# VH-VL binders against q978t4, part 34

Target 1, 133 residues: q978t4
Amino acid sequence: MFDGSDLKNLFSLDGFLKTIQFEPEYIREGEISIIVPLRNNLLRIGEIMNGGAVMAISDAIGGLSAMTYPGIVNQVTVSFNTEFMRPIAKGPVRFISRVDRIGKSIAYVEVLVYDGENLLSSKSTGVYFLYRS
Below, E stands for the ipSAE of ESMFold2; O stands for the ipSAE of OpenDDE; V2 stands for 0.75 times the mean of E and O plus 0.25 times the DockQ between their complexes.

## First folded at step 19 (VH-VL; framework fv_lerdelimumab)

Design bb4 (at its last look DockQ between E and O 0.69; V2 from the best seeds 0.00; counts 0 for: pae E 2.2 > 2)
Fold by ESMFold2, look of step 19:
Structure bb4 (fold): chain C 133 residues (1-133), chain A 119 residues (1-119), chain B 109 residues (1-109)
Amino acid sequence: as target 1 above (133 residues)
Amino acid sequence: EVQLVESGGGVVQPGRSLRLSCAASGFTFSSYGMHWVRQAPGKGLEWVAVISYDGSYKYYADSVKGRFTISRDNSKNTLYLQMDSLRAEDTAVYYCARRSTGYYYFDSWGQGTLVTVSS
Amino acid sequence: SSELTQDPAVSVALGQTVRITCQGDSLRHYYAYWYQQKPGQAPVLVIYGKNNRPSGIPDRFSGSSSGNTASLTITGAQAEDEADYYCNSWDSSGYHLGVFGGGTKLTVL
């Protein structure tokens, strides 16, 4: 099954995401949780987490949560929407993706982001097109 | 009830190796990140190493990097610390500790096992 | 820096209020976690997050932070509060939760 080593490898192969330091917290079918240190390269002016970084990490683990199901060999983002509910000023930052619904060609996923006080700080919904073996 | 029991401590000569074990019970071991923390006699706490729930992420304090190896066997609910090239300054009580979820503190500690490195 | 600095010792008269401080760059962006350790025992968590107390920790213990400094406050110090206190946090490089301060020995007079 898809595990933390697979997740590390996929981030390392991405031209953008390879710079993201994280620890896999758990992976289950349809669910990924990671811990992301709030390093300086993730901050915007004003010393809070960059909203684009939140979206990029959320999109990555959102799409990859579909790959925890058997027979799925790739996925691409169809749509992605993020609600920024609170500034993230202190970490570590926890990203949790969960597949809400998966069909033959489409997965619906949500991603929740918690700050270092365990406060829900961002929520994303994503739709992913699936390629199956 | 969560229990963590360290073993494998003892007296050893400098340059030799020792393997510590931490037996876990009362929780789903494979769902938690685990740490080693040591304390030299009369001194403060020093973090040693971390291993993620599935072993895919490991990180070490600079003082032990390259000499110590953290590992786990989730089928046996056991955490390990392989300690190679031991030095006098590695003399300490070694604790295993479980990291909480959500708030990232050490929510459970063992009683510790003493390692003494002397000639 | 990747270092957490604590005063090595602090004294308080019985029933008085004491603050134990912890300073470091990482505390700008990470909370401090406070552990109490009595002789011959494993550490016990007393404060986490902004100002959260685990079950069983008396409400005379509180935490706060400002800038690069975190504080543990004990109001109405009691004899059983005599212990070593360690702050703990993620380091400024952001690798992990594993940086401890040097510890503060609290003596209750």
Scores: ipSAE 0.607, ipTM 0.868, lowest interface PAE 2.2, mean pLDDT 91
Fold by OpenDDE, look of step 19:
Structure bb4 (fold): chain C 133 residues (1-133), chain A 119 residues (1-119), chain B 109 residues (1-109)
Amino acid sequence: as target 1 above (133 residues)
Amino acid sequence: EVQLVESGGGVVQPGRSLRLSCAASGFTFSSYGMHWVRQAPGKGLEWVAVISYDGSYKYYADSVKGRFTISRDNSKNTLYLQMDSLRAEDTAVYYCARRSTGYYYFDSWGQGTLVTVSS
Amino acid sequence: SSELTQDPAVSVALGQTVRITCQGDSLRHYYAYWYQQKPGQAPVLVIYGKNNRPSGIPDRFSGSSSGNTASLTITGAQAEDEADYYCNSWDSSGYHLGVFGGGTKLTVL
C-alpha cells in the first residue's frame, strides 16, 4: 500500500487515471494539477467534454491529493458534488485539486477545472475518508 | 528574466548520435513542462518532444520516436535531447521551448542550436 | 499526428488588412496559437486563445476561429509585420502541443 514516500507514483494508484492521457503539471502537499488533452473518448454529443468524465477525473485527483500528506495510505470517496458553470468545448483541460481541510479521518477537497481558454468550467467539492498508517 | 540557451549542435554523419542541452535560468525550471521544436533550413517549425515537469511523462513526434530521448535534470536546470540514429532529415535548428501555464502555449524559446546531419 | 495547413505566402499593402488562415481537425477542439518569426530569430507569440494578445503585441493583431479553421488578422499592416507566421495547436491524438502549420510568409508592399 502507498506510504506517501514517492509522490511520483501517486497517479499509478488509480486504475482509471491510468487510462486517461494527461500530463502532471505539479504535485504538492495537498495540491495536484494535471493537464488533459481533449480527445474524442472524452467528448459527448455537441463535441463538448463528457460531464461524467470531468467528475471522474476530478474525483480521482481529489482523492489522490489527500494522499499527498504523510501517513495517508488510502482514501475513499464519501461524497462528491460538481457544479458545471460552462461546457468544455476547447482544450486542453486543466484539473486542479486542493485539500481545503484535512482531519484525522476526513479530508475536504476542492477541484477546479479550466478549459483551453483558461475559463473555470466546473467546481467540485469532495469528502474523503482517510486511512492512516 | 527567463532564459533558455541551447547547446550541443554541430555537424555529424548519418547514423551517429548527438546530445543537445538547454540551460534554463530566470524561473523555477522544475515547475514547467519543456519541449523541443526544430526547424529545417528554410522550412517550417516542427514539434519534436515534450517532457513533464518531473520527467514522468514523455511524448515524441512520430518522426523521431524510437530514436530521440528527451530528459531533464531539474537539479541542474537543464533539458536534454539525446538524438540517436541521426538522419539527413534531422538537420535543423533545434529550439527548446517552455510551456506556459493556464493557456499552455510556448511562452519562451531559446535561440536554437544547429544540427547538421550530412555524409 | 494531426495536420494544420496554411497558405505558403500572402501579401498586403501598407496600412491594409490581411487575414492568415489555418485549417485542421485539431482546431475543432483547440484554439490556435499564432507565432511570428523573423529571419534568424526564434518565434514570438502574437495571438493565443480566442483572441488574446501577449504584452507588447500591437492591437492590430487579432485572432478568430470557426469550425476547423483559425485566422490571424492584421488590421493596418505595418512594414515591421513582414515575417513568417505559424499557427500551432495541440494534437488530440496524444498529449503534446505538437502541431504547426506550414507557415505563411507575409510580404508587406
Scores: ipSAE 0.874, ipTM 0.937, lowest interface PAE 0.5, mean pLDDT 94
ESMFold2 (binder alone), look of step 19: mean pLDDT 89; pTM 0.896

Design ctl (at its last look DockQ between E and O 0.54; V2 from the best seeds 0.00; counts 0 for: pae E 2.7 > 2)
Fold by ESMFold2, look of step 19:
Structure ctl (fold): chain C 133 residues (1-133), chain A 119 residues (1-119), chain B 109 residues (1-109)
Amino acid sequence: as target 1 above (133 residues)
Amino acid sequence: EVQLVESGGGVVQPGRSLRLSCAASGFTFSSYGMHWVRQAPGKGLEWVAVISSDGSYKYYADSVKGRFTISRDNSKNTLYLQMDSLRAEDTAVYYCARRSSGYSYFDSWGQGTLVTVSS
Amino acid sequence: SSELTQDPAVSVALGQTVRITCQGDSLRHSYAYWYQQKPGQAPVLVIYGKNNRPSGIPDRFSGSSSGNTASLTITGAQAEDEADYYCNSWDSSGYHLGVFGGGTKLTVL
């Protein structure tokens, strides 16, 4: 029963992610969507979204989408790959994670990122090791 | 066709409470974030509150925080605004609005319900 | 810091071009959305994103933005374009989509 207040709490406790403001859009088993305004702390030189910020947010919600399944108490990233397809100059930026497959110990996740014109701007795949109760 | 119908407005004295309802039809209500936006007579639009599609995230304008509560019942396709400790400044037409997926604008509005707070 | 500023009123002669502006720091990295409101009616979206028109909005309506300024342009203004126009954008603090300009009353003639 992982929900949007759980997302807010987990980001707030993270030393790196706590500065990221966002609105949870929806959460369902195996899927998370959030809306991220493009604030100054997310920009790189050249006034586009920092690629590291894209990866960090994508990895966070990708791993947390596994937490939407019962019996999973934690997860850690095994591998994560991102294709940066378009620069993101205007937001709000939407991040959607989807679990493609979840097994006993491993989850495979896809994360899609859309800019303020609703254009697909990055795509990530991630593999996460699962800790179960 | 998407429809949003507000109800529950009326005339009340300061310090009293009102509960507004917004009946939704023509779309999957549980898939959308919902908002309240108000407009005082002769004035501009003022955002009031948001609730996420599953009800787990709520946020309020500073002018109403601590006095108003947004909620939803997805089984009844209904959005609510509980308005406590009403003030004269809360007098307005109250609209419920659906946020578009993707672009984050308000893609559907109700007709509004008038709340008048006066002695 | 999240305010959007609009001129309270502008006029245009029938058939001429008018531009309604909206200024605010949040517009540097967010699009403005434009709503038309006629008396006694709910707002109607006329422009979203970069320059997109919803179905049923005539092509005489267009939008643009640069820096902290967004503009709604009406070419060949018609009598039915007389209305209040609001810009709207995402709050830069990241909590809500609820920053509205104060509105611009457009008078045709």
Scores: ipSAE 0.501, ipTM 0.839, lowest interface PAE 2.7, mean pLDDT 90
Fold by OpenDDE, look of step 19:
Structure ctl (fold): chain C 133 residues (1-133), chain A 119 residues (1-119), chain B 109 residues (1-109)
Amino acid sequence: as target 1 above (133 residues)
Amino acid sequence: EVQLVESGGGVVQPGRSLRLSCAASGFTFSSYGMHWVRQAPGKGLEWVAVISSDGSYKYYADSVKGRFTISRDNSKNTLYLQMDSLRAEDTAVYYCARRSSGYSYFDSWGQGTLVTVSS
Amino acid sequence: SSELTQDPAVSVALGQTVRITCQGDSLRHSYAYWYQQKPGQAPVLVIYGKNNRPSGIPDRFSGSSSGNTASLTITGAQAEDEADYYCNSWDSSGYHLGVFGGGTKLTVL
């Protein structure tokens, strides 16, 4: 179990993310950015990125961004809402997660997704229950 | 002004090791993922390795996996490439490069350091 | 395949137009980046996205894409444009997150 003391294993804490090819752009306290190439496994009919994939990746890094704070050893999604502004046809796709507010047991996170032209394609709001050491 | 300066290149025999450094200045080094890209003499560019801003994530091209190790010291604003079990085909100019935010191109390159692996 | 292919060499007369094309499966789902490299120098980005030029890059440089191809066009080639040009894209096998084309040597006549 993650003990909140070593961020070196942060991206290895999620088995789903392990199946996604991505490059971390930066990681900060309360902030994570990753770059995801558009692969066939992420595409739906019409050669557009799967909306579920967008949400799943967004949720994963949203939760991990909450775990960048000291003492957070785990988290679970309470709610996750995504708005889609435009389809993603070409990458790379950039996911940016930011913790807007963090309390004792709850964190509120925003995740923005940009396509290969750096156009905002989706916006998510996540609420996570926090486990502390 | 963003600056990247590679060093540590030289001539080595096959099987030997070499450690490259890239000194960064002009930006918040700890906020950026960094890459190594190499170019064999008279050949094209080849991506080598990436490391995340905090060093928690590393990945390598198949051609160097298991032999090369990328690392960084953010307190020294320095990127490293430990090259073990060097082969003749590793002969190249090695560039350190920064990935840009947003469009995610390589926005900054060093001038490179030459590594020659020869018997 | 994650490979990107380019013609190894092309020529253009001074003031004329030349197009350098990159082809690869990854270009179907990823925008290409174009880098210019002159002898003894590091690569310099000249085109990214659909058709974006970084600051300092002349407007004679332009980019386009179609299907599994991306192209760099120089409209009104100048002597200083003589260089090697590399395309770059994402989703490459063996390179994990990126791949470069083989490069195209442009000669200005």
Scores: ipSAE 0.816, ipTM 0.928, lowest interface PAE 0.5, mean pLDDT 94
ESMFold2 (binder alone), look of step 19: mean pLDDT 89; pTM 0.893

## First folded at step 20 (VH-VL; framework fv_lerdelimumab)

Design cc1 (at its last look DockQ between E and O 0.68; V2 from the best seeds 0.00; counts 0 for: pae E 2.8 > 2)
Fold by OpenDDE, look of step 20:
Structure cc1 (fold): chain C 133 residues (1-133), chain A 119 residues (1-119), chain B 109 residues (1-109)
Amino acid sequence: as target 1 above (133 residues)
Amino acid sequence: EVQLVESGGGVVQPGRSLRLSCAASGFTFSDYGMHWVRQAPGKGLEWVAVISYDGSYKYYADSVKGRFTISRDNSKNTLYLQMDSLRAEDTAVYYCARRSSGYYYFDSWGQGTLVTVSS
Amino acid sequence: SSELTQDPAVSVALGQTVRITCQGDSLRHYYAYWYQQKPGQAPVLVIYGKNNRPSGIPDRFSGSSSGNTASLTITGAQAEDEADYYCNSWDTSGYHLGVFGGGTKLTVL
């Protein structure tokens, strides 16, 4: 369980993210930014980043962004939609999550992904159900 | 104006320790990942270590792993490099460097501080 | 650890064009960052991304990439371009950091 008191340990709450090598760029209330190296395990044919990986990482940090608020101890993805604007062939890949709206039980989150040329490569919208202490 | 100023260099015997400091100014220090890069006399650039914005993430080059410790005090806008068990091959100018946002190159460098390890 | 290789030295006649090439597996997945270093000075970024120049860098500097290589080209070399040039990219072996090439000393004749 996470009570929002220690943002440094926020990433440890997600078993999937633990398997992804990344450097946290910043964590703020309602915002998370991470830098993801473009490693082989994230690549598909054509030497571009796997779209599923983009979505999975985006969803993970999207949910965690909601947990940066006090009193949020857990969250569950209700819906997650991703638009891929361009393939990611060069890294590092920057994932930025922002909570656009947070209510009592629902949070709306946007996740933007940028490639190594700092071009917006995907945009995701996530809806998360919130559990509060 | 972004400024990085290294200090703490000097002459030290092998096996001894030395702590370098990098004083940052002109930007929000706590928003940036910081790195140490060194350059042996007449040689090329060698990456040494990185520390994330809040110090939660650290990584080291194999050549210094287990001997060097990178840290930071955001309240003092200062980056540190604790160098233990120094070797002759650690002799170099040590630069602190800021990693940019977006493209993530080194956008700012200090003037460097010389560390000489010799008996 | 990933490696980037550069020719240790190249020369160019004044006003001519020179290309400095960097090669390494990292460059398959990362753009190279190019730094210029003059004696007694810290490195200065001259090229990043596909072909981006920071403010203050002359337009005679350009970048390109192909496969596992990246190149810095100086079109119309000037005397002040004499320096060491380093390519830099992220390490694909797990480092969330840059790796540097060995550097190329450019002499302007």
Scores: ipSAE 0.889, ipTM 0.941, lowest interface PAE 0.5, mean pLDDT 94
Fold by ESMFold2, look of step 20:
Parts: structure tokens; C-alpha cells; sequence
Structure cc1 (fold): chain C 133 residues (1-133), chain A 119 residues (1-119), chain B 109 residues (1-109)
């Protein structure tokens, strides 16, 4: 099954995501959890996590959570929305994606983001178009 | 009840190797990242290494990088530390530790196993 | 850069209040974790984050943090509080819970 080494490989080969350091916490069918150090390249002015970084990482693991199902060979983001509920001033930052529904062509995903004291700091919803083998 | 039991410590000459084991019970071992932390006699705690739940990520303190290898066998619920090219400075009690899920601290520690590196 | 600095020793009279401090650049971006270690025993967590106590830790233990400094406060110190206290955090590279302070030996008089 899709595991932490698959996730590491995909990030390392991506032009943007290759700069993102992380530790896989767990991967299950329809679920991905990663731990992301709050390094300098993720900060904005004011020493909090860049909102764009939150969105980019959330979108990445959201889409990849669909890849944990058999028969899915690719996916692309159709829609992605993020609510920034509190600033993230201290890490590490946990990102948890969960597939709420997966159909033939579309997956609906939720991504939750927690700061270094495990306080819920953002919530995203995403819709992904699926390519099947 | 969570239990972590280290073994494999002993006296060894500089330049030799030793393998530590940590037997885990009372929890689903394959769901947790695991760490090694050491303490030289009369000294403070020093973090040594981490391994992710499935072994796909490993990281080491600079003092041991290239000489030590952390590994796990989830089918045996066992964490390992292979210690090569041992130095006198590696003399310490070695603890295995489990990181809490959801909070980034060590919630369970073993009793430790002593490694002594001397001629 | 990856160092956490603690005073090596501190004393407190029985029933009095003591503060143990930890300073380092990592604490600007990562929460501190405080461990108590009694002789011959493995460390136990006392405080995590800003001021969270694990279950079973007495109310006399509290934490605080500001900037690059974290503090552990023991009010009404008891003889059983005599121990070494370590702060811990992710290192400045951010690669896990990888740095400990040098430890503070607390003596209860």
C-alpha cells in the first residue's frame, strides 16, 4: 500500500514540495498525517507560518490521500478552500488529510492543521479529479 | 500498559560494534515514531536518533551520524540501534523512548541499558 | 544555535518557590518540554507547551515561556521534588525533538 517512502519520494521529485521537510506520522487508506518543522522557509514577516505554505502543503497531502486507494494513478485539484483560524507561531505543524468521499472521478477531502501545541489552526476542504488505471 | 525494555548493553573496546534492542509491548508499535536518548555517567540527556512509524524516515544527532543506524522490525515490535566505530565518548545509559501522538514529547521511556566503551 | 542553556544547580527551602529557566534560539519557534529525573530512574514529563501538565503531575508545577526563554516553576517545593530537570525542544533545524538543555540539579533544603 501507499506508505511513507512513497510520500517521501513524491515530495522529493516535486519542484515545489522538494523543499518541504516532514516526517510521516501515519498513512491509511483515505488518511495521511505528516509532521512539518516550522523552518525559516515557511515563515512570513511577523514570524508566523505563511498562509500560502499552509495551503500548499494542505493541498498536496489532500490530493495524495486519494492516491492511497487502489486504482488511482493521478489526481488534480478542482477546488480548494482554507479557513485560517489562528496564526501558527510555533511548530512543529501537523497536517492531517481525510477523504470524506471518493467516487469514480471525484474525491472530497478535508485537511486539518495543528500548531506545535496541537491547537487546530486551519481547516481546508478540497475537491480532486481522479485518473484511474 | 506501555512497556519499553532495552537490552544489548555491555563493555566493549573502542572501534568495535554493539547492537541495542528495545522490546515494546502494551501498544500498537507500528503506529508510533521511536527515539533513542543517551546519558553519559554524571552528565545530561542527549538525543541520539529517531525513526518514523514505518521506518521510512530516520534522523541522527551530529555526534553519531555515520556511525549509528536506527532501525525497527514492526513484526517483532522491536526498535534497534546499531552502534559502529564506538568511541569512549559513547559511554552512556541508552534509553528508548516513544513520542506522544498529538503532542511532541516523550511519553514513555525504557529503563535504559548501559554501554561502556573502554580498553 | 542548537543549544539550550540551563543553570547547572539551584536550591530551594522546603515549602518555598523556585524557578528553573531554559534559554535557546529553538524556543522562538518550538515549545519547550520539561522532564524530571530522579537518581537511578528514567526521565518523566512534567510540563509541555506553555503550561500543560500531564495527568498525575502535582499542581505545584507550572510553566511559562516568552521569546527564547522557557521557565519551570515549583511552588511549595517538597523533598520529593529534588531531582534533575531538563528542558527539551526541537533543534533549530527543526528535525524533531532533538535538543536537551544541560540540566538543572534542584536541591531541596
Amino acid sequence: as target 1 above (133 residues)
Amino acid sequence: EVQLVESGGGVVQPGRSLRLSCAASGFTFSDYGMHWVRQAPGKGLEWVAVISYDGSYKYYADSVKGRFTISRDNSKNTLYLQMDSLRAEDTAVYYCARRSSGYYYFDSWGQGTLVTVSS
Amino acid sequence: SSELTQDPAVSVALGQTVRITCQGDSLRHYYAYWYQQKPGQAPVLVIYGKNNRPSGIPDRFSGSSSGNTASLTITGAQAEDEADYYCNSWDTSGYHLGVFGGGTKLTVL
Scores: ipSAE 0.485, ipTM 0.829, lowest interface PAE 2.8, mean pLDDT 90
ESMFold2 (binder alone), look of step 20: mean pLDDT 91; pTM 0.919

Design cc2 (at its last read DockQ between E and O 0.83; V2 from the best seeds 0.81)
Fold by ESMFold2, look of step 20:
Structure cc2 (fold): chain C 133 residues (1-133), chain A 119 residues (1-119), chain B 109 residues (1-109)
Amino acid sequence: as target 1 above (133 residues)
Amino acid sequence: EVQLVESGGGVVQPGRSLRLSCAASGFTFSSYGMHWVRQAPGKGLEWVAVISYDGSYKYYADSVKGRFTISRDNSKNTLYLQMDSLRAEDTAVYYCARRSSGYYYFDSWGQGTLVTVSS
Amino acid sequence: SSELTQDPAVSVALGQTVRITCQGDSLRHYYAFWYQQKPGQAPVLVIYGKNNRPSGIPDRFSGSSSGNTASLTITGAQAEDEADYYCNSWDTSGYHLGVFGGGTKLTVL
């Protein structure tokens, strides 16, 4: 089944995400949590986490959480929306993705992002098209 | 209730190997990242290595990279440190430590096991 | 290369206030965690995050941070506060918790 090694492998194969350092915190059906060090290359001017980096990591974890279900072999983003609630100035940053609903072809996912003081800093919703074996 | 008990320390010659074990109880071991931290006699704390909850992520201090291997067996609730090519500067008390969720500090420590590298 | 720097020793008169400092590049983007270690014992966490105390830690212990510096303050120092104090944080490269300060020996006079 889908585990932390699968997650590391999928990030390593991605042309954009391959440079993202992270540690899997837990993975279970419909849910992924990762720990992302707030490295210098993730910062924007003003010394806070780049909003695009928040969105890219959230989208990746969101879509991959659907792959924790049996029979799902791939997914692509249909829609993704992010609310930036607080700037992230200190890490590590925790990304938690949860599948709210999964059907035959579509998954609805929520991603929550916490800063180094464990404050909720960003919230995303995503819709993903599913490919099944 | 949380307990971490290190074992496997002893006196060993330079260049030899030693395997440390850390027996965990009182918590769901497979849900936590685990670390090794060492302290040379009369010296400060030095972080050694981390392993993620499922073993899919490992990272080492530069001083031990390539010589030490962290591992875990979640079916036995046991953390390991394989120490190869031991040097005199590896002499220390070795602690296993559990990392908390959320804030990621070391919330539980074992009693330590002494490794002495000497002829 | 990346390090957390602490003074090796600090003294305080009984009942007085003392500050133990920790400086390093990691603290710009990570909080310091403060551990107390008494002779023959494993370290015990006293401050985490911005200024949080674990259960059982007296309220005379507090933390603060600014820029690349973190401080542990003990208000009204007691004899039992005599110990070594270590700051700890994530490495400057940001891979994981990988740096401890050298430790500060606190002597209560």
Scores: ipSAE 0.702, ipTM 0.890, lowest interface PAE 1.6, mean pLDDT 92
Fold by OpenDDE, last read:
Structure cc2 (fold): chain C 133 residues (1-133), chain A 119 residues (1-119), chain B 109 residues (1-109)
Amino acid sequence: as target 1 above (133 residues)
Amino acid sequence: EVQLVESGGGVVQPGRSLRLSCAASGFTFSSYGMHWVRQAPGKGLEWVAVISYDGSYKYYADSVKGRFTISRDNSKNTLYLQMDSLRAEDTAVYYCARRSSGYYYFDSWGQGTLVTVSS
Amino acid sequence: SSELTQDPAVSVALGQTVRITCQGDSLRHYYAFWYQQKPGQAPVLVIYGKNNRPSGIPDRFSGSSSGNTASLTITGAQAEDEADYYCNSWDTSGYHLGVFGGGTKLTVL
């Protein structure tokens, strides 16, 4: 069963994502939640979280959410769209991914991001191509 | 109701080991990150360690790194703190605390268990 | 590790207002949590977020923040408010860390 260790390992295999520090909050089939501390390396001018960082982390856990299903051994982003509703100035930042639909080759995923005031700050929709064993 | 009950405290000599337990009830233990926080007699609160919901993530205060080990058994609804190489400065009431989701404050505390390290 | 500082002791007369302030770099990017602790008891959360009170906490308790500071204000102090108050925040210098201020002993006169 896919667990926090698996998630950490997969992040560590990515040259960029390995720099992201997080605590797994929960992992279920089709769902991942992580807690990301708001560190300096994630901040842009204005002392708010970098939007690219938000998207990168969102995309990562979005794709990985699909890998929580049995038989999914890899995935690749087909499309990813993010709407930023609020700037993130306070942490920690919670990322929650949910697979809305998973087919043989394609998964549709939603990722919600909440700031330290537990306010929804961004919403992403991702489409991922799936590789099965 | 949420209950956290620490146990395992006592008097030990420096260099010895002690294992604390925190029995959780009244909530889905496996859904929460758990922490240990200690308080030396007459002193302030000091964060000690955190463990994620499934134990995949652990982190420690510098003061206890290499000596303390946090763990959990979700099947038993129990949080543990293995304390090795105890020092006098480890003397404290040890609290287990539950981290809330969303804001991630400590929303529940046990009554604490006293650990006294003395020669 | 990040550090939070607060005055070790403050006094307030019954019915008067007192403010306890916490200062630290982490507060620039995190809200402070405030805990009340009475002798022989575990801490109790009294303020979180911008200015949120948990259920059961009187509305005389309020929170505020500015820059690298956070403050707990008791408007109309009561005798039962005499306690130690700790600010708490995440530590941005490392991994997932909790950091507490040194605590403030509030005496109600």
Scores: ipSAE 0.917, ipTM 0.952, lowest interface PAE 0.4, mean pLDDT 95
ESMFold2 (binder alone), look of step 20: mean pLDDT 90; pTM 0.906
OpenDDE, look of step 20: ipSAE 0.865; ipTM 0.937
ESMFold2, fold request of step 21: ipSAE 0.680, 0.593, 0.586; ipTM 0.874, 0.854, 0.854
ESMFold2 (binder alone), fold request of step 21: mean pLDDT 88, 88, 90; pTM 0.880, 0.881, 0.912
OpenDDE, fold request of step 21: ipSAE 0.899, 0.889, 0.901; ipTM 0.946, 0.944, 0.947
ESMFold2, last read: ipSAE 0.643, 0.614, 0.675; ipTM 0.868, 0.859, 0.872
ESMFold2 (binder alone), last read: mean pLDDT 89, 88, 88; pTM 0.896, 0.894, 0.875
OpenDDE, last read: ipSAE 0.897, 0.896; ipTM 0.946, 0.946

